# Miniprotein binders against q56419: the designs that were tried, part 253

Target 1, 326 residues: q56419
Amino acid sequence: MEGRTLEEVQEEVFKRHGVLVPKKELEDLAKALEEAGLLLTEKVEARLKEEEEKLKRERPMRLAGLSYPEGEREARAFLEAFRASYPGEGEEARVLLMPHLEPSRVPEVYGAALAALEKTPPPERIYLVGVAHRPLKEKAAALPVPFQTPFGPALPDLPALQALDALLPFELFNTPLAFREEHSLELPLFFLKGRFPEARVLPLLVARRSPELGEALKVVLRDFPGLLVLAVDLSHVGPRFGDTPLTRTLAEEARRRDLGFLERLAEGEPEAALAFLGANPTRIDGVEVVASLLPLLRERKGKVLAHRLDLEAPTLSAVGAGTLVL
Key: E = the ipSAE of ESMFold2; O = the ipSAE of OpenDDE; V2 = 0.75 times the mean of E and O plus 0.25 times the DockQ between their complexes.

## First folded at step 18 (miniprotein)

Design jj7
Fold by ESMFold2-Fast, scan of step 18:
Structure jj7 (fold): chain B 326 residues (1-326), chain A 107 residues (1-107)
Amino acid sequence: as target 1 above (326 residues)
Amino acid sequence: TEEERRFEELFIEAWELLFLGYDSGNPEILRQAIELFKEALEIAKRTGDPEREAAVLASLALAYYELGDWEEARKYAREALRIAEEKGIEYVIQYARRMLEWLERLG
């Protein structure tokens, strides 16, 4: 039941933000803020305990009114606008890779995912695998509660989650607080629930490579068939991520890296996709997810439906996003 | 006090939104974090807490940097440095100087 401490959460937050400023400076600031009593107090710890208790019942919307509309009518129109942003037809997906980047930045990429879902038979359940943006006690985690959406709650597939938990060498239902603010699940779920309102979900987060997760999922999928969704972003380049200002050459290199990665996945060669990125760790969010799910991705051929490197003029930075069906 | 509690609530929520905005790439979330930091700044100024004031100013510099508003980031980093130098808040002095150096390199 014991999740990561507030201090561990703060340490991870500052370490991740160190890519924007030299790590030493952020480490100094983090320690000084802790010593000043600005981030680590008894009241903050009590607040986190209260929020953890709330997550035992349901996972409320965090990004409603920010990244998508709160009302069902407005949400439906929003989703249809995204579908309209992609002029192509989809392909049936057994495995879908889609982004979790702010949707308004890459509407045609989310539109391609929606097109694929239109060609896909409605699944009984969705295995939604995102990237942990907060520390997890274990390599992976799940939260077995209803996730609220404008289209109604996405209900957990409790039997499938329990079967998965039984096969893992660690507690799957760890670190509930990591799910309180997790856009890599919430943003794809908005689109998935809008298209498959009856599907139950397995909301999964990967923090570090877990081959045992991929092996266990392969077993569970035989008894509990469903749609596998990898919610991952691609290249992160520029000053916002600690790099030099973006140039045409650097942007083209990022596009080449993204497309080379996706194309190798489309050929059913996930190990080749990981090797193509070169020395790891890379600034592609999906690396740890793909590395964990190797048994589910091998020998599955498919198609890249869309890719965009979204340029941020104010930050001279960019984030890659793509839609891949397998 | 009531104001100390309110400062803490605003400062923690602002940092959570800063994190969420950075990760999701949603600039509106960063703008909301900035507004909460500004409310926390007013409390720090009103209560005469220079350490909290300097800490919030440094946090605003980071939030504006994430938003790509490097001019506002420089402004807040300079104000953080001014107060920190006046009051001898060493960790803010170190952070603000290095932040300004980074911003100069970016142009």
Scores: ipSAE 0.733, ipTM 0.873, lowest interface PAE 0.9, mean pLDDT 86

Design jj70
Fold by ESMFold2-Fast, scan of step 18:
Structure jj70 (fold): chain B 326 residues (1-326), chain A 107 residues (1-107)
Amino acid sequence: as target 1 above (326 residues)
Amino acid sequence: TEEERRFEELFIEAWELLFLGYDSGNPEILRQAIELFKEALEIAKRTGDPEREAAVLASLALAYYELGDWDEAEKYAREALRIAEEKGIEYVIQYARRLLEWLERLG
């Protein structure tokens, strides 16, 4: 007998890799503060329960006034400025890969997504697949309520969501609180709702690869055709993500990995895209989404419209973002 | 007390903004988190609560690290460690030391 603590596991990982992982450090400190009664009090638990009940009716804006304007007129001007930042015309999309990174950092990349949406016939519904930044009870989740935007509420496609739920081996509507603060849905939705105000939405989060989700979505899309949107960021490199300070060599590696991943997806070869990354040393966060959606991505050719590795000079770190149409 | 309730409100909102700013890559959200942490710090000092004070100082250190303000991160981490060592606040000792080790490796 021997039981291992989380601290012992963390110590061994640190000895092997010799690096601090900042998100893990934030999560660990937050967990310790919860256990000390400083973050998870009875009052906080009651508030979260109340917020969970409110999420059964609607999902309010969290990033209004922070990442985009609250007012409709100001939001419209803001969105059009992003379109203007991209000099190209775009291509029609049946599948769109776009970022969820703070839009002001990569305006040309969001502009390319808007250009693609201009070339795309208005869909009746959008399957918006983001990345879970909070734990989910299952591999994936959805929230079947209106999502507020400055352009009015994005209404859920309840029949399509129910059809999807029926085909999955787990409850789809399993973690409402994970949607309370989720920029990977909210930021792309701002642009999608601005361009397709009448489209209904299936807001989906992936925490871990779920081949069952991709298989179920392939079936649901036959009965409920719509635009599939993968809202994912690409490489995450530098001290903010546990690396040493960004060098020209690491930046070049990140760009090569981002573009190699996207170009293989554009050839309709998603398995080749995943294999190209191997161990994913630059931390492309789209891998779990792509691995879940393989049946929807195979043999679908397209084009990379934009790519940028955005430098965070203060942190000597960078995040990759791209727009791909399939 | 009212100050204890105000501390709780500020500290929780600051942590929610810290995670949101980290994940989204929006430095203005991180700056807002820092201002809320600073207000919470003044309450912890005024009420003489060394665990809350050390917890806020460690949180400020992480927030400044995420902004790339490594000098401020080191300053707050060292102060957090000082108080945590005096009072035996083990989780703060662990996190402050790891952050300081990382900052030393960066240069």
Scores: ipSAE 0.743, ipTM 0.877, lowest interface PAE 1.0, mean pLDDT 89

Design jj8
Fold by ESMFold2-Fast, scan of step 18:
Formats: sequence, structure tokens, C-alpha cells
Structure jj8 (fold): chain B 326 residues (1-326), chain A 107 residues (1-107)
Amino acid sequence: as target 1 above (326 residues)
Amino acid sequence: TEEERRFEELFIEAWELLFLGYDSGNPEILRQAIELFKEALEIAKRTGDPEREAAVLASLALAYYELGDWEEARKYAREALRIAEEKGIEYVIQYARRFLEWLERLG
């Protein structure tokens, strides 16, 4: 189970043991409903084509009123409350790892990210790298349009995006619909735009390990310097993620794996961080992002500012979140 | 019909929220999905559509499971299975049986 994606592990468990897991249950029911004509209908297809066309112009807010306030004043107060949740000082970041989990569950972790942003000089652009929660046609994708936020639109850095596209062996601007419902970009972007309203953004999604992306980004960052943000969650444990119910021992193992991973990244040893997960298997959301960005993470020393394993008592499950500056 | 259009709108939006709530870990989004599924359920019952009714009940079972309410999940899965068996809705029968087995393995 070392270094594998959740999808690969769930498929192997299903094939080997013939037991459904929660993500497989969700996917199987969705597929059955589509085949029955109840989920993917002619109207749904027409709506998806309309949404794809709209995404050529802008990416609207999806989580406004759900995960953050839609009004600018309320959004500003919300952001300041998160900063207040972290009692420490930040440190300057050239690379920031932050979560994309529902912010209300880990306010001190987002507060630590905000503290780091306070110590960081305003970047001209932000390379925001999230995790694809929908299939991509390629290993990675970007959407070169304004992303709406309560603080105004986050404008794309078109020259930097075009430079990146030119260096990749695949079309970077693929799968626009994957960006329609993507919290791994939207939630970090809320905080980043609130702190750096003038920064342009490169909104990037990673679905599968892409060394080509990391190599291309290393070149582009030379000509277009900016803040690199890895928007990734850590351990996913418990029945909600296809595992056994959480115990005190499993929770402690998850905390140890999260911190061991983050601390190795903080030492500038991303290969050691990945190897640590291989020796201590975990369902870490950001493995494919870290594996793709190796050239950007090597020999960069930094500090873990915060970590929390957030316990979902009703589901007997947990999700890890952390803030790391490099 | 107009009720069929309203059912589609509610059901699709509820499923989008179910995926979003699952991925983001926001239980308020899951609760909104549940409310939309319940509205869709009332339309399916009123229009006498057992396939839509069974589909919504199976979806509610999954939404409650993701929320951690396993007792409510079992209730909806059993009701989905009952209707599906009565009306011969094979894909719901297969899904609901496997889902109930999964809940039993959890203890």
C-alpha cells in the first residue's frame, strides 16, 4: 500500500476481497444511476457543455456561503478570525504547504498559513498546486481564466502559464470541467487572495505523478519568480476512507506519519519523505503533488508551523492537515 | 413534466453536493445534500415512480453514511432494498445488499 493512490488501493481491496469501500460505494452508485438515466441525462450533458463554455471566460465561486462568506466584509472578518486562531508568529515562505480541508475543522492550521503569508513579501504571482478530485485527461491541468473570490477575481498569469504549457509534453489547458468543483484550489485561494490581492495566479491540478511538471516549473520559476503553494491534505483514516474504525493507536500512527513526512520535507529531503511513507503506509492526499515537484523541494530547509489530525467522531475517521514553510 | 424537471434539478444538485461534501470534509454540505434528496424523494413518492424513489433512498443511505449516521444509513438502505425487490429494480437490489453488508462488517 506504499505510495499508492486511494483509488488504486480501493480497487485492489475490492478485487482481492470482494468488499466495497466508501469511495467505491459512492462511485458504483453514481455509475448505476447514470446507466439508469437518473444522473447523466440529456439535460445534464447540455448543462455540462454550457458550464464548460462558461469556464473559458471565468471560474465562479462554488463554496461561497458554504465554506466561507460571499460578502467581502464578512470574508475579511472570517479570514482575520482564522489568523487569530494561531497564537504563533509566521516565517517567510518561498514554498508554502497548506491544507485544502474544510477550514472550520482546522482553523489553527490555516491560521499558521496566514501567519506565514504575513511574513512573506507580496509575490507577483502564486503557483497554486492542488489535487484533482475529478479525472484529468492528462497527469496535470491548468485553467487560464480569472477565479472569482469575495476579494475580487484572482487573475491568471497568462505569460507564465503559456511558458509552462510550451515546456510540457502534453496540453496543459485540458479538462476545464475538472475545475468547476475543485475545493483544493478554491479554499487555499480564498486565503491567498485575501492576503495578496494583487498577485496573479497559476491554478494547477495534479491527478497523477508528473516529473515533467516539476522540471518545467523549475524552469518557469526562474523567469517568473513567485510563491509556490502546495495545497494538500495529509493522512485520511477510518471508515469514511475505506479503513477500519479509528482507534487511539491508529490516530497516533497517523500523527506520527504526518509529522515524519512534513519534517523530512522541512529538511529539504522530499525523496526521504516519500520513502518514509513507503515504509509507513498512509493515504496522504499530497503524495502525487510532492512526487511531481521534487526538483522544487530538494535542499530547501524550513519549518513545520502547525499540524492537526482532525477527528470526525461520527464517522470514526480522521484527516490530517499541516502548514509547512520552506 | 414540470415535476420531472424539478426532480432532476434536485437530484443532480444533491449528488454534486454529496461529492463536494465527501471530498472537502464539510458536514454542512452533506446536510444540504440530504435536504435536497428528501425533496426529490417526496416528488418520487407523489409521482409514483418506484425507480426514482429507490434511487433517492439509496443516495440518502450513502449521504447519511458519509455524515456518520450509520443507523439512518441502514434505515434508508433497507427501505431502498424493500422497494427495489418489490419492483425488480436490479441495480438498486445489488447496491443496497452490498452496502448493508459493508455496514455490518464495520460492526
Scores: ipSAE 0.689, ipTM 0.859, lowest interface PAE 1.2, mean pLDDT 88

Design jj9
Fold by ESMFold2-Fast, scan of step 18:
Structure jj9 (fold): chain B 326 residues (1-326), chain A 107 residues (1-107)
Amino acid sequence: as target 1 above (326 residues)
Amino acid sequence: TEEERRFEELFIEAWELLFLGYDSGNPEILRQAIELFKEALEIAKRTGDPEREAAVLASLALAYYELGDWEEARKYAREALRIAEEKGIEYVIQYARRILEWLERLG
C-alpha cells in the first residue's frame, strides 16, 4: 500500500469540491477511518456517492429566494419585469444565446431573451446547453431528472436524452454532482420554463470542447426538433478574475471583444468568431460551448438583440452578457 | 462533539455558497457565505482550534475579496497568515499569501 500526504488529500478535495479543508478535520477523520478500517479518500467518496444518489431522483432549486422568487405568483411578476426592461420586439429563434449571469445585473439582456422567446413558437423540447462550473468526468454531461422551478418541474426529455447518449462515445449521464449547484442551467431555465411551461428539457453541460456532442446533437435535433439554447456569459475582466482594475480603455476593449464575437456568430461564422478572440478565448466562458456546437451554428444568420458589459463597481471588474438569435 | 460537527456543516456550506456566488456574480450569495464563515469562526475560537480558525479566516479573506471589500480581505488574510505561520499550517500559508499577492497588485 502506498501512502498519500494530508496536503495531497487536501489539494484533491479542494480541486474536486472547491473547498479548503482544515487539517484537523482530515486528522480526526483519519483516526476514525483507521479504527473503522477505511481510507481517508474512501470517506470523502462515500459522501459524494450519497449526494449523487439523491440527484438521481430530482434536481432541487438552489437559487430560489436568492436570484429569483420561490413563489409562482412572485416569480411570474419577476419574469414580466425583466421582459418590460427591454423595449424591443425580439426575433424568432431557432438558436438562442442568452446569459447565465445573475439576472438583476443585466435585466435588459434577459429581457431581450424573453422578447425572442415571445416571438418563438412553443417548442416541444429545449436543448439547454450551459457551462460546467464543476469538473465533469467527460467533456459533457446531462442529468435526466426533473429540475424544480417556481413554475413547476421542468421534465426531462428522456427519449431524446437516451438517443443523444447512444450517439456519444462517452456516457452522457456521467457526473450528477456537477448539476447540484449549476447556475448556468438554473438561471436560464427559470426564464425558459416561465415562457414555455409545457416544454421538456435536455439539461446539458459542456466542460471542454466536444465536437462529438455537436455532431450527435445535429442528428438528435432532426428526430427530436426543439429550441437550442446556449447559456453563456461573455468577457470576464478585472481583479475578481485575475486582471488589473477596470479602466475605460479595458472596458471598451472587452465590449469590442464581446460584440466582435457575437457579430461573427450572427453571420453564421462560428469558426471566425472563435478566431476573432485570438490567444485569449478563455476570457469568454462560452468558447467551449460554441466550439462544441459548430455544426449547429454554421451558416445560421441572425441578430444580436442586446449586449451589456456590467460594471461590478466594488471589485472594479465587469462581466459581459448578450442575447443573440440565430 | 456537536460544535465540531456544526463547524464542518457551516464550513462546507459556506464554501459551496462562495463558489456559487462567485460563478453567478450574485453578491447576496457571497454575503450569505460570509455569515456562515463567521459562525464557523466563532466555533473555532470557542473550541480553541487555531487550524480551523486560520482556515476560516483565509476563507473569509477570499469571500471579501470576491465582494470587493479589499480592506476586510486584507485584514482576514493577514490574520490567517499570522496564525498559519505560527502553527506551521502550510496550505493556509499558501492560500493567504496568494490573496495578499492579489491585493498587492491592486495597489
Scores: ipSAE 0.676, ipTM 0.844, lowest interface PAE 1.3, mean pLDDT 85

## First folded at step 20 (miniprotein)

Design b_1 (at its last look DockQ between E and O 0.70; V2 from the best seeds 0.78)
Fold by OpenDDE base, look of step 20:
Structure b_1 (fold): chain B 326 residues (1-326), chain A 107 residues (1-107)
Amino acid sequence: as target 1 above (326 residues)
Amino acid sequence: TEEERRFEELFIEAWELLFLGYDSGNPEIMRQAIELFKEALEIAKRTGDPEREAAVLVTLALAYYELGDWEEARKYAREALRIAEEKGIEYVIEYARRLLKRLKELG
């Protein structure tokens, strides 16, 4: 398109689709391959149907043996190592913002989350709100089934999920296949289940900002109190995300935006946090989640416990991650 | 055929891993995807299916790009483009050219 910079196109694509430009390239190619009959075969369709039926009963682990250990003993040692990576003490959390990035990239940020959980009385239930990396039929979705973990199944809070569904103008229980491999729930859930083995869970995904979700959750939380967890990443900068290689200037801008976002959330000003990002040129992942949960974040003061802009050296790209308690 | 079935299984599994690795930010998962794509590529070569071969090659190019291996990405993109142009595989031509353009802008 004549006259627009690559950056402008990238920003537009990100805004419209909530997807990073390079991811759009993957998606577009995958779609073309599907149309060519190479990715979506009758066999694949049958498999997906079977998997969807299985998801009516449970959500199996997808990242066990890849991102975390499958065995319980090894998983416990993994948790302890991550906790040890953060030298500080945590704060009691009513709301916890934590990453969903590959844990090995930002161990101290997950460690900070664990530190916060140590200071948090065991909740009856955890509202776990992740980012949908696959399309949803609605703005948000839930999967009301047990999620498998090395520590045993995380059981759903069906009464609370039903109460939430009843208050939403759309069907909450939509797009079960979007949960099949969603790491934004699975990775934080590993840490949460390890710390609070008896807590029920409400696994929620947000694809697009839903003010209705925040308002509904505010009501539900009154009758069904629990810990709210936002599993979100921060800036995505560099070639993997459509930018030039990481420079001091780009890294400083990413850090500025990440910290400015988190600090405003810590002051209980989520609208100011969103406004501060503007067009979100560094592609902060958690914008749609925060925008959906404004009623639950307003006037809550807290503390930023950790932040990291993690360099992936081979791609000269970086991803921001943070831990915030409210 | 059995080989076609095996190709499809590998290609689909590899794409699932590619997305998973990309989204989670785990390059090791993407490397696992690449190994499966390479196996699929060998099948496509043995069966003499230029469309499958070109499809895997352009996918490998993209996967290597996502890992920051721009040299290998260029190599596979050029090979994908060559085969696709010879056989008139338009969607591969389009993607390979676009990727090569992006790789040129990186340096």
Scores: ipSAE 0.845, ipTM 0.949, lowest interface PAE 0.6, mean pLDDT 92
Fold by ESMFold2, look of step 20:
Structure b_1 (fold): chain B 326 residues (1-326), chain A 107 residues (1-107)
Amino acid sequence: as target 1 above (326 residues)
Amino acid sequence: TEEERRFEELFIEAWELLFLGYDSGNPEIMRQAIELFKEALEIAKRTGDPEREAAVLVTLALAYYELGDWEEARKYAREALRIAEEKGIEYVIEYARRLLKRLKELG
């Protein structure tokens, strides 16, 4: 930022839009507190180093007791309640798009994913592709360790992960701490592991579009067949995301963009889906994942099973979620 | 001291919960973060640490703003600003003023 302070850049954004971007402001305050010695101390650094070493061996549940039950029996009942929230039938999926938004906000969308899994023969492995909410050292990353769930550990498919790593122009196993709190893997994994307890997992994150990842995955999937899951949310609109307060018009536009995106994916036209969004003015979360995985999405036709644009009334904001089978 | 160590633990854990709740879209997690921030605030007051107190107050203001509790956000932002102006805590002044301006526009 060429000799300008962060404050100067943020003030320019404010003047142009009339609203500061709220997540960036949280991130900036956290950094200011770190610089002031209130959030980043020798003790914190030692703790993070210890946690990074632990993540090289296993990934513990972070959201048990918060987003889903910790006990296996309660977790199975929870899973079935979500299936019941979607009264429709699924279709077999070779590729499944499902959300990572808090499940209680979009129960029928997760239920639709369960309906699709119901029609899907148990795969040997699941390629679970989420969205990195913390920075990665590279465009994409994996963590080749067991991920704990209430249904037991989701074991990594090490041969498939190693094959994927070998095909990429960067080290795939690059940012263990980014997985520590990554709900975009943990929340979908709860549902996937509950339905496919024997499947191994490739837990993958995308930070920025990586055409190399998609090309490599197409090769790896040929030799290591499995279910590909895009664990992504759709539109993010309203003040929580830097917009003006949500209006009926903005909500209708967000719905149209979500559905138009999903429908073009369902026609096997992922490039058209991305083109339809243009500059992505409603901040569809799945764009970088879809852009990475084009070779796996082309010419695969399917069906949109569910969609919700879920209103956050107190913040005048909304988040879209959908279920697509290909 | 023991209270300083507890403040640090609470403040860090609360920030982790705040981001987790924000990113996952789970307001109950964000409210858990707020409860820990409030506990940290009481420690900062008891230990007479105005920078820690102002830092927690402006963080609470942002957390309440993100939850859509704009009345609480204004309350905490004003108190953060009052302390920060008195003690010259510039980064808190900056963030509290920007948040109060945004809250006026919503208002």
Scores: ipSAE 0.770, ipTM 0.910, lowest interface PAE 1.1, mean pLDDT 90
ESMFold2 (binder alone), look of step 20: mean pLDDT 85; pTM 0.847

Design b_10 (at its last look DockQ between E and O 0.62; V2 from the best seeds 0.00; counts 0 for: pae E 2.4 > 1.5)
Fold by ESMFold2, look of step 20:
Structure b_10 (fold): chain B 326 residues (1-326), chain A 107 residues (1-107)
Amino acid sequence: as target 1 above (326 residues)
Amino acid sequence: TEEERRFEELFIEAWELLFMGYDSGNPEIMRQAIELFKEALEIAKRTGDPEREAAVLVTLALAYYELGDWEEARKYAREALRIAEEKGIEYVIEYARRLLKRLKELG
């Protein structure tokens, strides 16, 4: 039986070990605790109502001191260190795809985004489109309030947000609480606000693909030009995501899917990029955002600046992150 | 009652952090959730509430399991199971046993 790779040995060991706990099991335990009265529904609801009222005025930092520094001086140094982790040059972006994965896991991918931004004329506004990690009442949502950052508040572009709302068949301002914990906006915004301190922001979340959103954004962008940012991650593979044991083969497939997706987007072929993924077997989380924004991505050519499939060693799982300019 | 209110605040906040850490892929956020769960555990012990104690223990086991700290996960799961079997806390028994089965398969 000589010739077994380390990967094959690791896979066999992992077969004798269980799959790590999926998020569903965390959710099930929280529900059981609620049913047992240990997570008091009335107190949770009162807390959430209070937080919702605060969100009508501003969205506070939730990850300061956890994912990035709270103080402005340290935050500025942190931002520059990330730029330094990508030694290459960027390119001007009209559309930027960047991750929302924890920055310390993929520093050069965020650095590539910063490199692109330094080549990009400061926009009047940024359309920041993240992935909803909490349920939305509609396919997409926005929160028209200042988002706090260590660099000062990122102010909303209220006229552009109102124009977008008017064009949609649903109320855009529909789920304020979904923004409370949403790192897919907060993490990219740190980098964007640091580089474009005067730009206003349209903070948008997509839960499910919405062709209506893309058509509406195409109209709004004509009247309110700005930088479109897709704040999305790529493949999610391994036991934390319900896969068979992590192997070199699974990791290579995830990398191939990530790069093939990005390369087809870079050719201005977003439908081909989606078709390439089929049933999305590696769970690229950018799919719903790309599918929503097809009118803004078609025939727009660009370049992949960076990619990493980042191994999370404790869970033997991996998440892909990339930087694409169009 | 002040300690009971503090337990409830800690437990809710710790769960929020646990989900945030899981969603963002940031183990430091999950470790912060664990610190709050540990504080809640000490309150449950001081107030002599075995259901709260068992619930926090199994949640700690789950959090450590997600971090890949499987020895700590096993330790907390066993303690949760011991209390839950003694007191008849069925949902803790179910979750602790499932987690211990996974940990046995991990080795």
Scores: ipSAE 0.383, ipTM 0.849, lowest interface PAE 2.4, mean pLDDT 88
Fold by OpenDDE base, look of step 20:
Structure b_10 (fold): chain B 326 residues (1-326), chain A 107 residues (1-107)
Amino acid sequence: as target 1 above (326 residues)
Amino acid sequence: TEEERRFEELFIEAWELLFMGYDSGNPEIMRQAIELFKEALEIAKRTGDPEREAAVLVTLALAYYELGDWEEARKYAREALRIAEEKGIEYVIEYARRLLKRLKELG
């Protein structure tokens, strides 16, 4: 078309294809199949009820043997290999932003997180904030039970969780089934538990931006100090996410947005980071988490330790991942 | 029946794997889902249930699309569409057509 830059065409393609997010296609089809009685049967409902009851006691591993080793010895070797994949040294973290993408796709980014953890004194507790990939009843949720890992259970900090619940205008302990398979908690927790075996954990999920969460956490952190971890991914571009196949221009735009986001966070300007993304056309995953935690990110200066835009060659798609310390 | 029960178990487990693989970005998990869907497909064929067959076929088409196997995705989407049109399965018709349109735009 006469006169439009490749960028403008790509933006238009993004806008047009952004409407058909493949995730939405999966969700819509699943819903249609449920309505047809093929995915939601009486048996499934009974199973889900049983699983919900079990989640009152513990959250079992879901990705053991799939994304990481189940056995402790093998899991330790896995950690060491990931640490070795990052050649640099870490920085002490009060806030750690790390990915939740399949670890094998971005080993050096997880390695950078491990490097940061090596320079971090063992915290009493870890506030682990992930992204809800399933719907929540509220903007955010917590699961106050032990999370199983190859290194033993990650135990919840019940007093701190209760203090947080008391400060929120909604029930924090909602939608337990959303935690059942949530990789945005399980994958980073593997690395965190492996490094800090004695730390208690507050497993938190964010579905939608909650300014109340950040304000409440700011108060809770005063009385219950600990490490804040944002488990978030960055850009999602290509056919798997509704775009055209990855081009040099698209990759450059994804990198620009990822790095621009991370750099502004590193300067202690989280509002500027969000503003920089605008409508978020490259679909940075962590936007709602960052938007919820603004009070905890303001004026904190830090360093970007790693970034990767990982190409999934068969789908011609890419996902951004980064490690940031504050 | 036992076969219907087995179909449901496989189909549900496969969808759980599909979501996990998609969300985490692990294609191996999605490949495992595909194997379970294929087993479910064989059951649907044996039992002569065209709705279950069409449902699995369109799901397989979507799964292959997510793996970047656009040729197999087109194949399964066309077969899903054929059966669904013959039997009047509207939701499968809609999804299969939409997927085929997307696949055409990719090349």
Scores: ipSAE 0.821, ipTM 0.950, lowest interface PAE 0.6, mean pLDDT 92
ESMFold2 (binder alone), look of step 20: mean pLDDT 85; pTM 0.841

